# Miniprotein binders against Uncharacterized lipoprotein syc1174_c: the designs that were tried, part 2

Target 1, 342 residues: Uncharacterized lipoprotein syc1174_c, of Synechococcus sp. (p08452)
Amino acid sequence: CAVGGYAGDALPLARAIASVSDRLITHPNVMNGASLYWPLPNVAYVEGYALDRFAAGDWQLQPVHCNRIGLLLDAAIEPELRIRHQQVAEAAQATLGLSVTAAVITDAPLGVTLRQADSGSTWGTIDRPDSLLRAADQLLKAGCEAIAVIARFPDDPGAIALQDYRQGQGVDPLAGAEAVISHLIVREFQVPCAHAPALQPLPLDASISPRSAAEELGHTFLPCVLAGLSRAPRYRSATESIAESIRPESVDVVIAPETAIGGPGILHWAARGIPILAVAENRSTLDLRPVDLGVPVQHLQTHLEAVGWLAAYKAGLDPAALSPGDRRLSYLNHSVQQATSG

## First folded at step 19 (miniprotein)

Design ND1 (from NC5 with T48Y)
Fold by ESMFold2, fold request of step 25:
Structure ND1 (fold): chain B 342 residues (1-342), chain A 88 residues (1-88)
Amino acid sequence: as target 1 above (342 residues)
Amino acid sequence: EESLEELKKLAEEIAKKLAEELAKELGVKVEVEVFVDGDRIFILIYVYVDGKRKLYFIVVEADDPEKLAEEIKMFIEELLKELKEELE
């Protein structure tokens, strides 16, 4: 199978990769936005902490038919906004066939705060992280197998960054805090988890990038989260005997942005000898800087090249045959004197 | 010039050292967690007051050890200032 979703993946790309692989394991970014409109039966959402545990060989993944999803709602959510999220969950059950079996309101407001430093770094606070964890524990004891967290976020964190993201540039300014929240739950409970921020509706803007608009089509961000969690594989210890499990040994290729190469998960894949496709970022606002990782990495310029690489690989071809240069033989026992021009 | 894994280890060392100094100055317990997600480094600081903990975090996109160290230092210095006001 293929592992992707280290920042920058999009749903059309995930669909293209899925069409040339047996299974695609992806990070949350691939499953946000438009999952509701086009189901991807061989694509599995795996949270970032769990993906690192999988890469390290500490966890295996148990495929599922349908998770019983628990809703974890921040006490800080206003009653009207909470009803909106309840309606979305009930609609998802009725129209998408999802199973949302329990809901809990945290015993105290979580207190999510976000700020941007002058450098562009995000600072944040969760005042009561243990209220989050206690609510998650209640859902698990009630039999839920995956957790959708709905926390009350500030409505306009970093207005410039949010406007850039809405115009198709940069990254979601809320993504950092969302990753922290899901990290806390997955690290503590070893269950699939994703976060949908509770926000008031964003202002109407006719110039919004279509990709960004897909996230704003409903009254909430919850539908995509539920779709992703419904088939998210369960996280099991690598020492357990699980029929039909996905193990790290079954991964054939890893696809990641060049900016993410060198992270701990990628290094584990490199140590296994798995081909690593490093895709250059095409965003004009991202500062790309190559680093020497000391491991073999296949550098590609575009995500389309990654799809082509995988298609050639699946066909039993050397993907280098599709590269623009000539490939010439080099004799191991032949020594030549090289001409010099200076 | 450092890899993300080397930068993560540097962030762990710096954040733990500065958070321990903060803990001693304020008389509170702190815990530090650092992880990488994609091309970003997450530094989480748990501060315990009256048996309850709060989480403070910074998300950094840096490939420069000097910038990373400066970001962490500024974050923890501001956290120390805010916590001094709160505890008073």
Scores: ipSAE 0.791, ipTM 0.938, lowest interface PAE 0.5, mean pLDDT 79
Fold by ESMFold2, look of step 19:
Structure ND1 (fold): chain B 342 residues (1-342), chain A 88 residues (1-88)
Amino acid sequence: as target 1 above (342 residues)
Amino acid sequence: EESLEELKKLAEEIAKKLAEELAKELGVKVEVEVFVDGDRIFILIYVYVDGKRKLYFIVVEADDPEKLAEEIKMFIEELLKELKEELE
C-alpha cells in the first residue's frame, strides 16, 4: 500500500502515516523544519514541481539507496555562516552516513529579498537566478545526484509575519522563496532539490511556539534537508524503462489539507479515481468552504482520522465501516424496488 | 467558488498581460511563469536587462479572482515603479 504525497507541517503525522503505509511520498514542507529529524526508511522526499509532474504522469520516481549530494552555497553567505553549514554537512556524513560529495559557491550573490505586502502576500526577488542555475550545473557535472541549496535570506523578513510565525500563527514567511528556489532547479535539471536558508540566529523569545523553536535550536536548517535528499527518489521521464520504478498508478491514497484541494496535482489524482482524503487540520482560524471537484473527496476533520482511515484500508477493510451509520443498497435498474418504511 | 487551477489560469492571463505592458513601457524583455504549490499561487516575472535576467515573484494564498487580480496589479505596478528608478 503506497500513499501519495501531502502538504502540511506535521513531522509526527508523517511518522504515524509511515507506520501504516508501505511507502509515503511527501513534500519537503511535511519533513521540513526540525533539527530533531529522525530518518524514516519508507518515506520518499519529492519536491513540489516534481510531485506535480509525477501526478500528471510525465515523470516516474526511481528509488535510490543513497544520493550523492551537492551543496550550493550563496556567495552572499558570511564566512562564519558558511563554515557552520560546511560543519553541518561534514557532521551529517560522520554521524548519519550521508554522502555530501561536492560544494560550490555561486559566482554572484543571489540577492534574495522578501517583503510582505499589506494583504499578507509575500513579494520577493532573486537578483541572479542564473548564478543559481550555473552553480547547480557545476554540481551535476561533478557527479552530484541531488542539490541542497543554501541561500542567504534576510534576517527579519516582514517583521509582523515573522512574529506571527514564531508565536504559532500563520505560515513560515521564508517558505515561499524556498519553494521558488527549489522549483527553478527541479524544473531546469530534473533532480531532487531542497533549500535550507542561511540566517543569523534569531533573538531569544520565551514565548516561541515549540515548532518554531525546533527550527531555531539547530542554528541551521540543513540537517533535515540533507537527510531528505539522501534517499529522495530520482526523477525520470515517464517514457524511460526503469526497473522497480514508482509510477502514479501505484499510488493508493492521497492525503492533502482541505485548502490545497483543487490544485493541479490533486486534480490529476482525482482523475485516476483513487481515494483523496481532505483534512481540515482542525485549525481554529480556518474558514474552510466545501470544494466541489466532481470527484470522490473524503473530508476528514483531523489527521488522526486519516491515520485510522489508512489503517483500515491497509487491513483490506472499507474505511467507511469505522464510521457510524448504516449503508444501504441502491438498485440501479428500474425493475427492482426497495421497500420504504413508513 | 473557483478552483486553484481556475485561479492559476486567471493569474497567468492577468500577469502575462500586465507584464507585456510593463515590458513595452520599459523597453525590456519579460517572461512569466505561474505555478501552484499547496494552497498558494506563485507568479514569477523574469525581467531581462542588458542580457541578464532578474526574478521577481509574488506568493498569493488563493482566495477569489478579484483579490487575485488586485494582488497581481499592485505587484506589477510597484515593480514598474522600481524598475523605472533603476533604469534611470
Scores: ipSAE 0.783, ipTM 0.934, lowest interface PAE 0.5, mean pLDDT 79
Fold by ESMFold2, fold request of step 25:
Parts: C-alpha cells; structure tokens; sequence
Structure ND1 (fold): chain B 342 residues (1-342), chain A 88 residues (1-88)
C-alpha cells in the first residue's frame, strides 16, 4: 500500500504505528525522506512486489541484523554527480554504521525517460533494462544482500508536475519509474531493493513545502534508502525452512488507503480474515467504491484514528470504546424495547 | 464499478491483445506485464529489437474500464508509431 504524496509524510506515521506495534511491515513510499530520518528498530522495509508476494503466501520474510548493501550506479550519471553519491554512501557507512560493500556502474546507460499524457498518466522508458539486471547480478555474486539503485533521471520530467509537487500539490512524478526499477530487480532476484534518483540540485524555492524540502536538504536522495535497506528483511520462498521467519499468518492488522482496498494484496489479507483499517485521509484521483471483502472493514477518516485503533487493540480493548457516543445493547428478542441515552 | 484487481485483469487482457497486434505488424517479439502498486496500475511492454530488450511503460490512475482501455490503446498506438519510424 502507498501512503501520502509528500516526502517524509509517512515517517511520522510509521513512528507512531511502530510505537504501538511489535513489528511494522511497510512500503518504501511510507519510509522515504531524503535527509531527515529516525531509527525505527521494529520496522521492516519491504518493496511493493515483495509485499504482494508476502500477502499471497508465496514468500516469507527473514529478519536481519544488517544487510551488505551494493550500490548500482547508472552509467549515465555525470562524473561529478557520481562522486557525490559515492561520498554520501561512504559517509553513511562511517557515521551510521551501515555496510556498503560493493559498487558497480552499469555497462550501458539505462536511458530513463518520462513524459505525461494529456490525461495525466505517466509514460516512460528504460532503454537498457538488461544492463540494470546484469549490474544487479554482479553485486549479488559479490556477496551483497540488498541493492540500492541510483539511476539518472531527467532533471525536468514535467515542469508543471514538479513545481506542483514542490508546493505540496500532486504526486511525485518520479515515483512511477522508481517503482518500475525496483520491481524489475525484486522480481528477478528476490532481494531487497530501493531506488534513489540521481538529479542535479533543484533551484532554491523560498515557498517550498516543508515536506518537499526534506527531500532537497541533502545533495542526494540516498541516505534514507541506505538506512531502510540496512535492516530490510530478506525475501525467502514460503517453502524454505527458516528458523525465525515472518509469515503472512503472523500479521495482526492491515492499514491501507481506502482507495487501495480492492487491490490484489488487500484481497489476500481479507481472505485471511484479519482486521483491515481503510483510511480515507489520502488524496487520490481514483473513484473506487469499497469492495465487499466478506469481512468487516473498519473505515477511518484519518491515520490518527488508525494509531488509536491499534493502541486500543494492543491493550485488549474494543477500539469502538474510544469513539464518542453510546453503544446500546441489541436484544435478540425483537420485542424488547431498548433504552436510549438522554 | 470495478475494483483495482478487476481493472488490473482488464488491463492485462487489453494490453496483451494490442501488444500482440503490434508485434505482428512490426515483426518483433513483445512481452507484457501488469501490476498494481497502491492505487495505480502499471503496464510494462518489453520490445525486442536486434537481440536487445527495451522497456516501455505507462502508469495509470483509473477507476473506469472505458477510460483505462482508451489510455492503453493510445499508449500502444503511439508506441507503434515510434517503433515503426525507428525500424524504417
């Protein structure tokens, strides 16, 4: 599931949920903020393809202490910008204690392009997807356990969309291509993967949204990606025998945007009969109706209500007790008159 | 009114059909992949030319089957025009 259209928007939510959970499994879009981060020891960063395989029961998740991270750098990255990303990775290793054990430059430029159709849909290309996959294979053969991809993105992928995003409006125009890139790696190699785009620094904008500014404070988007990958659980086939494992059966609750409730991952969770909290707070252009999942879905207005729901649930309370209003008994004997509050 | 899963299945059917027609017209191999991430549908088309594979994709926000079908059709029609020019 995806939450929010702002950089760092999901990090305060993830911190709040983690404080009332034994473990939180979350998507990269929930966790990524470029330069402002906070350690979250009980959070498992899981890429979207892997999350779907987990929901389906095809994969299990193996917790780790620390992944050996490989850097996959697009050959299209200019030398100065490449050096900046190298410096960030080395700094993260030195100051955060992360393990970045190898780097590779792709054997051809990846050729990422983006444009928008009149409808608002994003069209894109990756000229050399196999160059990406070959580079990933090299890192894995060198012993890396998670992959950070740094691809050269267009600096101006859509001036209107980029300006809107910087002012706190709309969605990240880069997110689609980032999802495609990580999808390719995770589908092919079954390893944790996240993407940090290589862009030239954006011009100063005095009116920038604070959430968007969080992405721009660093020279790169890489530090939070590395932090997330360092403790990302490894993806294992459900048929493997793993001594300690996170299995789909251990999931107690799913929190998702109301617009995503009919998606394939959510359908798997509904079939398992676990509580689903559908939050309406996220802005979405989809006009979907809730699907009858065959189990009750808890419709909430805000993520704050979801945190409260979890806190009550963990305490052994009925979360409905936190709502205003009275709950009245309903007699199964239909002729009994029920009391009302004054 | 369709769920994202139903829309994903529709997108798969339409994209595979149109990509096969494109493949036949150009004499190339194509492969199609469709997935959902959040509330968006991703349609990936791999095109093989001269032994190399290039990826083309569209990311769609759609809650309407007819609009979804139209967007996929327009995307693949434009792809056909670009590839036809490139292969000439």
Amino acid sequence: as target 1 above (342 residues)
Amino acid sequence: EESLEELKKLAEEIAKKLAEELAKELGVKVEVEVFVDGDRIFILIYVYVDGKRKLYFIVVEADDPEKLAEEIKMFIEELLKELKEELE
Scores: ipSAE 0.795, ipTM 0.939, lowest interface PAE 0.4, mean pLDDT 79
Fold by OpenDDE base, fold request of step 25:
Structure ND1 (fold): chain B 342 residues (1-342), chain A 88 residues (1-88)
Amino acid sequence: as target 1 above (342 residues)
Amino acid sequence: EESLEELKKLAEEIAKKLAEELAKELGVKVEVEVFVDGDRIFILIYVYVDGKRKLYFIVVEADDPEKLAEEIKMFIEELLKELKEELE
């Protein structure tokens, strides 16, 4: 039994869900949000575009023992900072037994910029997206099976936005650009991809949120990215004959934030008749009204309720049996004659 | 009540229209891609200048079509300004 997850704020949630499921299929953002490594043997790490293609039935997921990872480095990274990332990758090979088989520096600086609009939207640029794609192509031609990208991000995308982020408020200003970078590679090459930003170390700030502090414990997210990519399932066309592949039909339950309900991936799952758990506990600023998906959606308030629901489901219980109240059978062919107690 | 998918389609329509207008004004080629990741709408505009492709993007968290339309409009207006300055 597989559980599909489109969002989760934290490694703790992924751990909880993974403990009550046979397999968790989840987005990279759930796993990459911390420099803290935690092994989850039954988690499949799948990028957002790949999840949508999987839900649509265009792609299938091939479980692997390990991937050969290519390291893609932005030419904009300063020589000293590049050496630090190389040392981290080499340490991950030596200590974690990961396969990082090749490295490439882009033929030009990627030129990533970020800004926040007054409206609250995040804007960005990638000056040289073709340089990114050329570097990925070189790694894949060298026999790499997954791509770890390290782009040079601005050290201060905006003093206010960075400060708000460090206080655990607002949106991670990097998350949008990271998603775009991963999307470009996955769409073009159909391979697992994840991103770790190249940033200068921030000054020590005692006011940093615990969430943001987990990101600062390491000089880079690269160890977590490499660990995730090492065991990420490969993406294959649905028409290919692959032994022991994960197909959409193997997914029993989808968990998503309430705010993500009505997205294209969720619509594909709804069309397949897969149960959807919509969790209201999200930090998203979106206040979307409930969308009728044409299938029953379980609306839950907390991630704990979702874990409880999954535990009951795995035990072969109707999770509704754990809710208080008497349920009476309704007959489809008989009007309940109100026994008028005369 | 508009679903995230309906908002995505609206974003595609607006972004394509405004990007085409920008392309005509500047004499450049543009391509537009829109995708959803989680609860966010991503609008990507590729601009072709001197045989190179540059990517501009906006990430929008919008729950209504009016807000979404305004966000895209502001983004493309600023993009037009930046590109004029680069081409001068």
Scores: ipSAE 0.766, ipTM 0.933, lowest interface PAE 0.4, mean pLDDT 83

Design ND1 (from NC5 with T48Y)
Fold by OpenDDE base, fold request of step 25:
Structure ND1 (fold): chain B 342 residues (1-342), chain A 88 residues (1-88)
Amino acid sequence: as target 1 above (342 residues)
Amino acid sequence: EESLEELKKLAEEIAKKLAEELAKELGVKVEVEVFVDGDRIFILIYVYVDGKRKLYFIVVEADDPEKLAEEIKMFIEELLKELKEELE
């Protein structure tokens, strides 16, 4: 049973789902949301664009033992900070047994900028996207099979937004640019890619939430990114003959936040008749937009319910059988006459 | 209520239209890409100036078509302003 995971940015959730599934296919954001590394042997790390191409049936996933990872460093990274990231990569190779085979510095600063609009949207720029792509091409020509990108981000994307995020509120202001960077490489080269931002260490905040603290405890997310990329399935065209490939037909269940329901990937899964678990994450059902996918969707309130559903499904049970109450058979051709006790 | 796919299509239509207008006004080449990641809509605008490509993007958690349209419009208006200042 393979589970497609679009749900949550939390490593604990991924661990729970992975424990009740044969395989979890999930977005990088789920795995990279903390500096805390946890090995999940049955998790397939797949970037968002690749997930959509997989769901569409355009791509298939080739399981690997280990990828040769290329390290792509933004020229905007200060020399000391660059050395630190290099040391982390070398340490990950030595300690975790990962294959980091080459490094490239971009031929120009990537020039990543971020701004939050008054409306709450995030705006950004990448001054030199072609420099990013050239660096990736060099790594791939050197025989790398996955790309770890380290871009230099602004140190102060907005003190208030960053503070709110540290309090476990709001959205990661970096997440947009990270997704764009990964998307550019995956779209162009059809290879596993993930991003770890290069940031200066933030001042100690004693009020930091435990969730956000896990992200800040490390100087970089690079070890987690490298671990994910090392085992990430390779992306191959669906028309290629690949032994032991993962195809959409092997996916048994998809889990997504209610807010992500109706996205292109989810629509492809729905079209395949794959069960979709929509998780509200304790949001009131009144605050959720009902999306008609043309197929039955299981609406769940919590991630715990989703894990329970998966456990029941894996056990060969109808998850509805775990709900309290007596269920009677309804006959399509017979009205159960309530015996009127006359 | 429109699905994320419908919102994506709307974003593509609006962004392409406005980017084409911007391109005509400034005499530059632009390319637009829209994709969805999770519950977020990404609008990417590539601007070609002097043989270089620069990327501008907006990330929107839009649940409403009108809000989405407004967000894209504001983004393109600001982009137009910035590019005018850079090209002068």
Scores: ipSAE 0.775, ipTM 0.936, lowest interface PAE 0.4, mean pLDDT 84
Fold by OpenDDE base, fold request of step 25:
Structure ND1 (fold): chain B 342 residues (1-342), chain A 88 residues (1-88)
Amino acid sequence: as target 1 above (342 residues)
Amino acid sequence: EESLEELKKLAEEIAKKLAEELAKELGVKVEVEVFVDGDRIFILIYVYVDGKRKLYFIVVEADDPEKLAEEIKMFIEELLKELKEELE
């Protein structure tokens, strides 16, 4: 049973799903929620664009023993902070046995800026996207198979959004820019990519949420990113003959937030007739009119219900059998008149 | 209520239109890309100035087409202002 996961920053959820599945294919954000490394041998780390290309049947996933990782460093990173990231990468190589084979500094500062709009949308800029792509190309030409990007993000302690995020409120303002950076590389080069921001150490905040605290415990997320990339499946064209590749036909179930239902990736899965679990996460079900995806969508309230559903499915059970309601047979050719017992 | 795919298509239409208007006004080349990640719509605007490509982006969590349209409009208006200041 292969499970596609689109559920956001929930390492505990990924661990739970991985325990009840043969394989979990999931977005980096699910795994990158902390500097805390947790090895999940049956999890395939796949970037969002690559997941969509996989769902579309354009790409296939090649399992690997290990990737040679290229380290892509923003020229905007201060020399001392750069050395810290280098030391972390070297430590990960030495202690975790990861293959970090090359490093490149961009030929120009990437110039990442972030702004939150009053509406809650996140705006950003990348001043030098071509410098990012040139650096990635250099690493790939050097024989790297995956790319870890470290961009310098603005140290705006006054960003209300960052403060709110540290309080476990709002949207991670960095996540948007990180997704854009990874997207640019994956789209252009068809290789595994993940991002770890270069930030100055924030002052100790005793009020930090436990979720956000896991992000601040390390000077960088780089160890987690490197661990994920080390075992990330490679992206290959669907037309290539690849032994033991993961194809979309091997996916048995897709799990996504209710709000992600109707996205391009989900529509591709629906078109394949794959069961979709839509998880509401106790958010008031916006009366999202059930998008008729042409396939049965199971609407669930919690991630725990999704884990239970998967466990039942893996056991060869109809998950509906765990619901308290009596299921009666419907005859196609006869209306069974329920004899009203008097 | 429009699906996320429909909202993506709407975003593409609006962003391309407004970016083309911006490009004409400023005499620059612009390219637009829109993609979805989870429940978020990403609008990427590449602006070509002096042989360099600069990327501007907005990330929108919108379930309403009117809200989405307004967000994109505000973003492009601010971008237009910023680019005018850079080109002067």
Scores: ipSAE 0.766, ipTM 0.934, lowest interface PAE 0.4, mean pLDDT 83

Design ND4 (from NC5 with E61V)
Fold by OpenDDE base, look of step 19:
Structure ND4 (fold): chain B 342 residues (1-342), chain A 88 residues (1-88)
Amino acid sequence: as target 1 above (342 residues)
Amino acid sequence: EESLEELKKLAEEIAKKLAEELAKELGVKVEVEVFVDGDRIFILIYVTVDGKRKLYFIVVVADDPEKLAEEIKMFIEELLKELKEELE
């Protein structure tokens, strides 16, 4: 199994990795192409906190045929926008055969706010986190096995940060709050969770980046979230006896951005002696020097190199055999005397 | 260079200290959680006022401990200001 999706992986990369892997375990953000979804049968959709708990050996992943998905709707969502999300869920049941079994509206508006600090950090609030948790609890008590959250985000199409993101610059201003919302539910309930923002349609911008264009296609991100959650592995404690579970020992390689090297999840993989591929492509503006993890890390420049490495590894090759140059056998107890051809 | 794990620990220490100071000043309950997702450090501050829990958070991409410390400080200073305005 390969693990990827530590910050900034995209659906094309996931497709490439999945084609050269028996299984890819990846974060929801990698798979969430909004209205542009591509089904990957060998991908395990796993939230970030769950990935860390898996890496730590605290949790195991239980493959499923399907999950009963609960729809958690923010009370702040306007009635018309709520109907659109309901229609997507109903269409997903009717057309895709997904199991969306219950819906709950929060007992209070979640009250999500976002702002950027002058430093570039993202600040946010959730006014009613307990309302989120109560709604999730209701869905779980009703027999839901995964939760799709739709929170109402501020409509600020004039925000410089959003404009920059739409131009393929900067970071998604919503990504922080989405991660927090999913984290709260996964930490509390140990269930698969993903988020789709409820936004009003943005004005048409002909200059939108092709990378961001998929997010503006359609009315909601909910289709890809439901598709991902429908087959997301369930989270179980490592001490539970579960047949056919995915355990950390089944992981063969980890792929992460170089900037994510040294995070808790990566440190756990390193401690297990799992090969780590650090990809330099998509570096954040931060010149993070490689952290010495005490284990060999493969530093790669591109995602294509990572895919090539995986293909070689799957073929039972030392990937370094594909690099130019002669590797000589080194003896531990003898100096290889270069036979001077006399 | 400090690892993300070391930066996370630093963030926990700073955030807990400053949040405790905030809690004492305002007479409110504060809980702090720090986690890492990818290359991002998340600092969550739960503030309970009159039985209502509200979450404040900062997401930081930091490679420098001094920068991280300053980011957290600025965040908590602004939080303190906002909470004072809400409690008045």
Scores: ipSAE 0.787, ipTM 0.936, lowest interface PAE 0.4, mean pLDDT 84
Fold by ESMFold2, look of step 20:
Parts: sequence; structure tokens; C-alpha cells
Structure ND4 (fold): chain B 342 residues (1-342), chain A 88 residues (1-88)
Amino acid sequence: as target 1 above (342 residues)
Amino acid sequence: EESLEELKKLAEEIAKKLAEELAKELGVKVEVEVFVDGDRIFILIYVTVDGKRKLYFIVVVADDPEKLAEEIKMFIEELLKELKEELE
């Protein structure tokens, strides 16, 4: 049971889904949500561009034992911060059995900038995208099979947005530029890629969200990126003959936030008749929503309902069977009730 | 309420048109790419000057077609202003 979709910043959800599925295909942000990782042997890390190509039927996914990971470091990273990232990569190789086989520094600073418009949209630049691509090419020619990018990001991408994110509110202000960087690599080279930004440590704050604290503990976001890339499936043309390939036809269910339904990848899954679970992530405890089972797009109130749905589906059960109450037959011929008022 | 795919198509149309006008006015080469990731629409504009490409992008939370069009227009107008100052 392969599960495709988007579930950013939801590592506990990914663990729960993985426990009730044969295989989980998930987006990089799920695996990059915390520096504290847990081994997930049946999880396949797939970048967003590649997920769309997979959903469209253009690509198939080749499972791997262990990728040779190349480390791509922005020339703009300060020497001390660069050493920290190098040490993380070497430690991961020594203690976790990951294979980080080459590193390059870009031939020019990448020049990542971020700013927010009054509307809340993020504007950004990458001064030298071709320096990024040249560095990736060097790693691939050296035999690397997956790329971890470490770019120097601004330390203050939006004071209110950053403060909100640290307190467990809102959206990661860096996520846009991270997605652009990995997109560039995957589109150009068709290899697994994920990004761990290089940032100065933030000041201590006792009220910080535990999820945000996990990103700050190691002073680098790289450990989760490496764990995800180590077993990330390789991207192959759908026309190639690959043993034990993961193909779109083998996907049994797709789980996505309600706000992401209608995207190009999701539309491909819908056209295949794959069950699509749309999860409402922003509802209060008083915002009750009945589960509407038996339709192509099913709206669920909580992530727990999605896990339950998947568990029932994998067991060959109707998920409605897990709900309280009796399921009653409804006859197509309905008789009139007795007269009651004279 | 338009789907993300419909909004993506609209963004491609608007961004391509406005970026081509920018390229003609400034005498530079531009390339446009639009993609969706999650509930966000990414509009990427590559500007090449003297063989060096620089990438400018905007990330828009998908909402409605009028707001999307306005966001792209403002982004490209500001990009045009910045590039005019840089090239002069």
C-alpha cells in the first residue's frame, strides 16, 4: 500500500501512517520538520517536482538500499558554520551507516534573499542559480545519487513570521526558498534532493514550540535531510523496465491537507479513482466534521481519522465500521409512517 | 473557487505575458516557470544579463484569480523597477 501526497511538518503523522501501510511516499518537508529523527524503513522521500511527475505517470520510483549522498555547500556559509555541517555529515556516516561520499562548495555565493510583500506573499531571489546547478553536476559526475543542499539563508526572513513560527504558529518563512532550491535540482538532474538551510543559531526562548526547538537543537537541519535522502527512491522514466518498481498504479490512497486539494498532482490521482483523504488541519476542537466515506475525495477532520481510515482500508474493511453506532440498511422503497395527529 | 491547477494556468499566462514585456523593454532574456507545491503557487522568473542568470521568485498562497493576478503584476512591476535601476 503506497501512499502519495503532501503532509509538511508532520513527522509523527508520517510515523503513524507508516505503521499502517506497506510503504509511505512523502514530501521532504515531512522529514525536515525536526532534527530528532526516527528510523522509518518503509518511508520513501520524494521531492515535490518528482511527486508531480510520478502522479502524472511520467516517472516511476526505483527503491534503493542506500544512496551515495553528495553534500552541496553554499560558498556564502561562514567557515565555522560550514564545519558544523561537515561534522554532521561525517557523524551520520560514522554512527548511522549513511553514505555521504562527496562534498563541494559552490563556485559563487548563491545569494538567497527573502522578503515579504504587504499581502503576505514571499518574494525572493537566488543570485546565482547556475552556481547551484554546476555544483550539483560535479557531485553527480563524482557518483553521488542524491544531493543535500545547504544554502546560506537570511537569519531574519520576517520578524513576525519567524516569531510566529517559533511559537508554533503560521508557516515556516524559509519553506518557499527551500522548495525552489530542491525544485531546481530535481527538474534539472532528476535525482533526489532536499535542502537544509544554513542559519545562525536563534536566541534561547523558553516558550518556543517543541517542534521548532527540534530544528534548533543541532544548530543545523541536516540530520533529517540525510536520513530522508539515504533511502529516497531514484527517479526513472516510466518507460524503463525496473524490477520492483513503484508505479502510480500501485498507490492505494492519497492523503493531503484540504488546502492542497486541486493541485496538479492530486488531480492525476483523482482521475485514477484513488481514494483521496482531505484533512482539515486548522479546525478547533469544537469544529466537528462527519467522515464522508465512499466518495473519491473524503474530507476528514483530524489526522487520527486518516490513520484509522488507512488501517481499515489496509485490512480490507469499510472504514465506517470503526465509527460508533450501528450501520442500518436503507430500503429504496420507504413506507409512510403511521398517522399520529388525528 | 478555482482549483490550484486553474490558478496555476492563470499564473503561467499572466507571468509569461508580463515577463515578455519586461524582457522587450529592458533588452534582456527572461524565462518563466510556474509550479504548485502544497497550497502555494511559485512563479519563477530567470533574468539573464551578459550571460549571467539570476532567479526572482514569488510564492503566493492560492486564493482567487483576481488577487493572484494583482500579486503577479505587482511583483513584475517592482522587478522591472529594480532591473531598470541596476542596468542604468
Scores: ipSAE 0.792, ipTM 0.934, lowest interface PAE 0.4, mean pLDDT 78

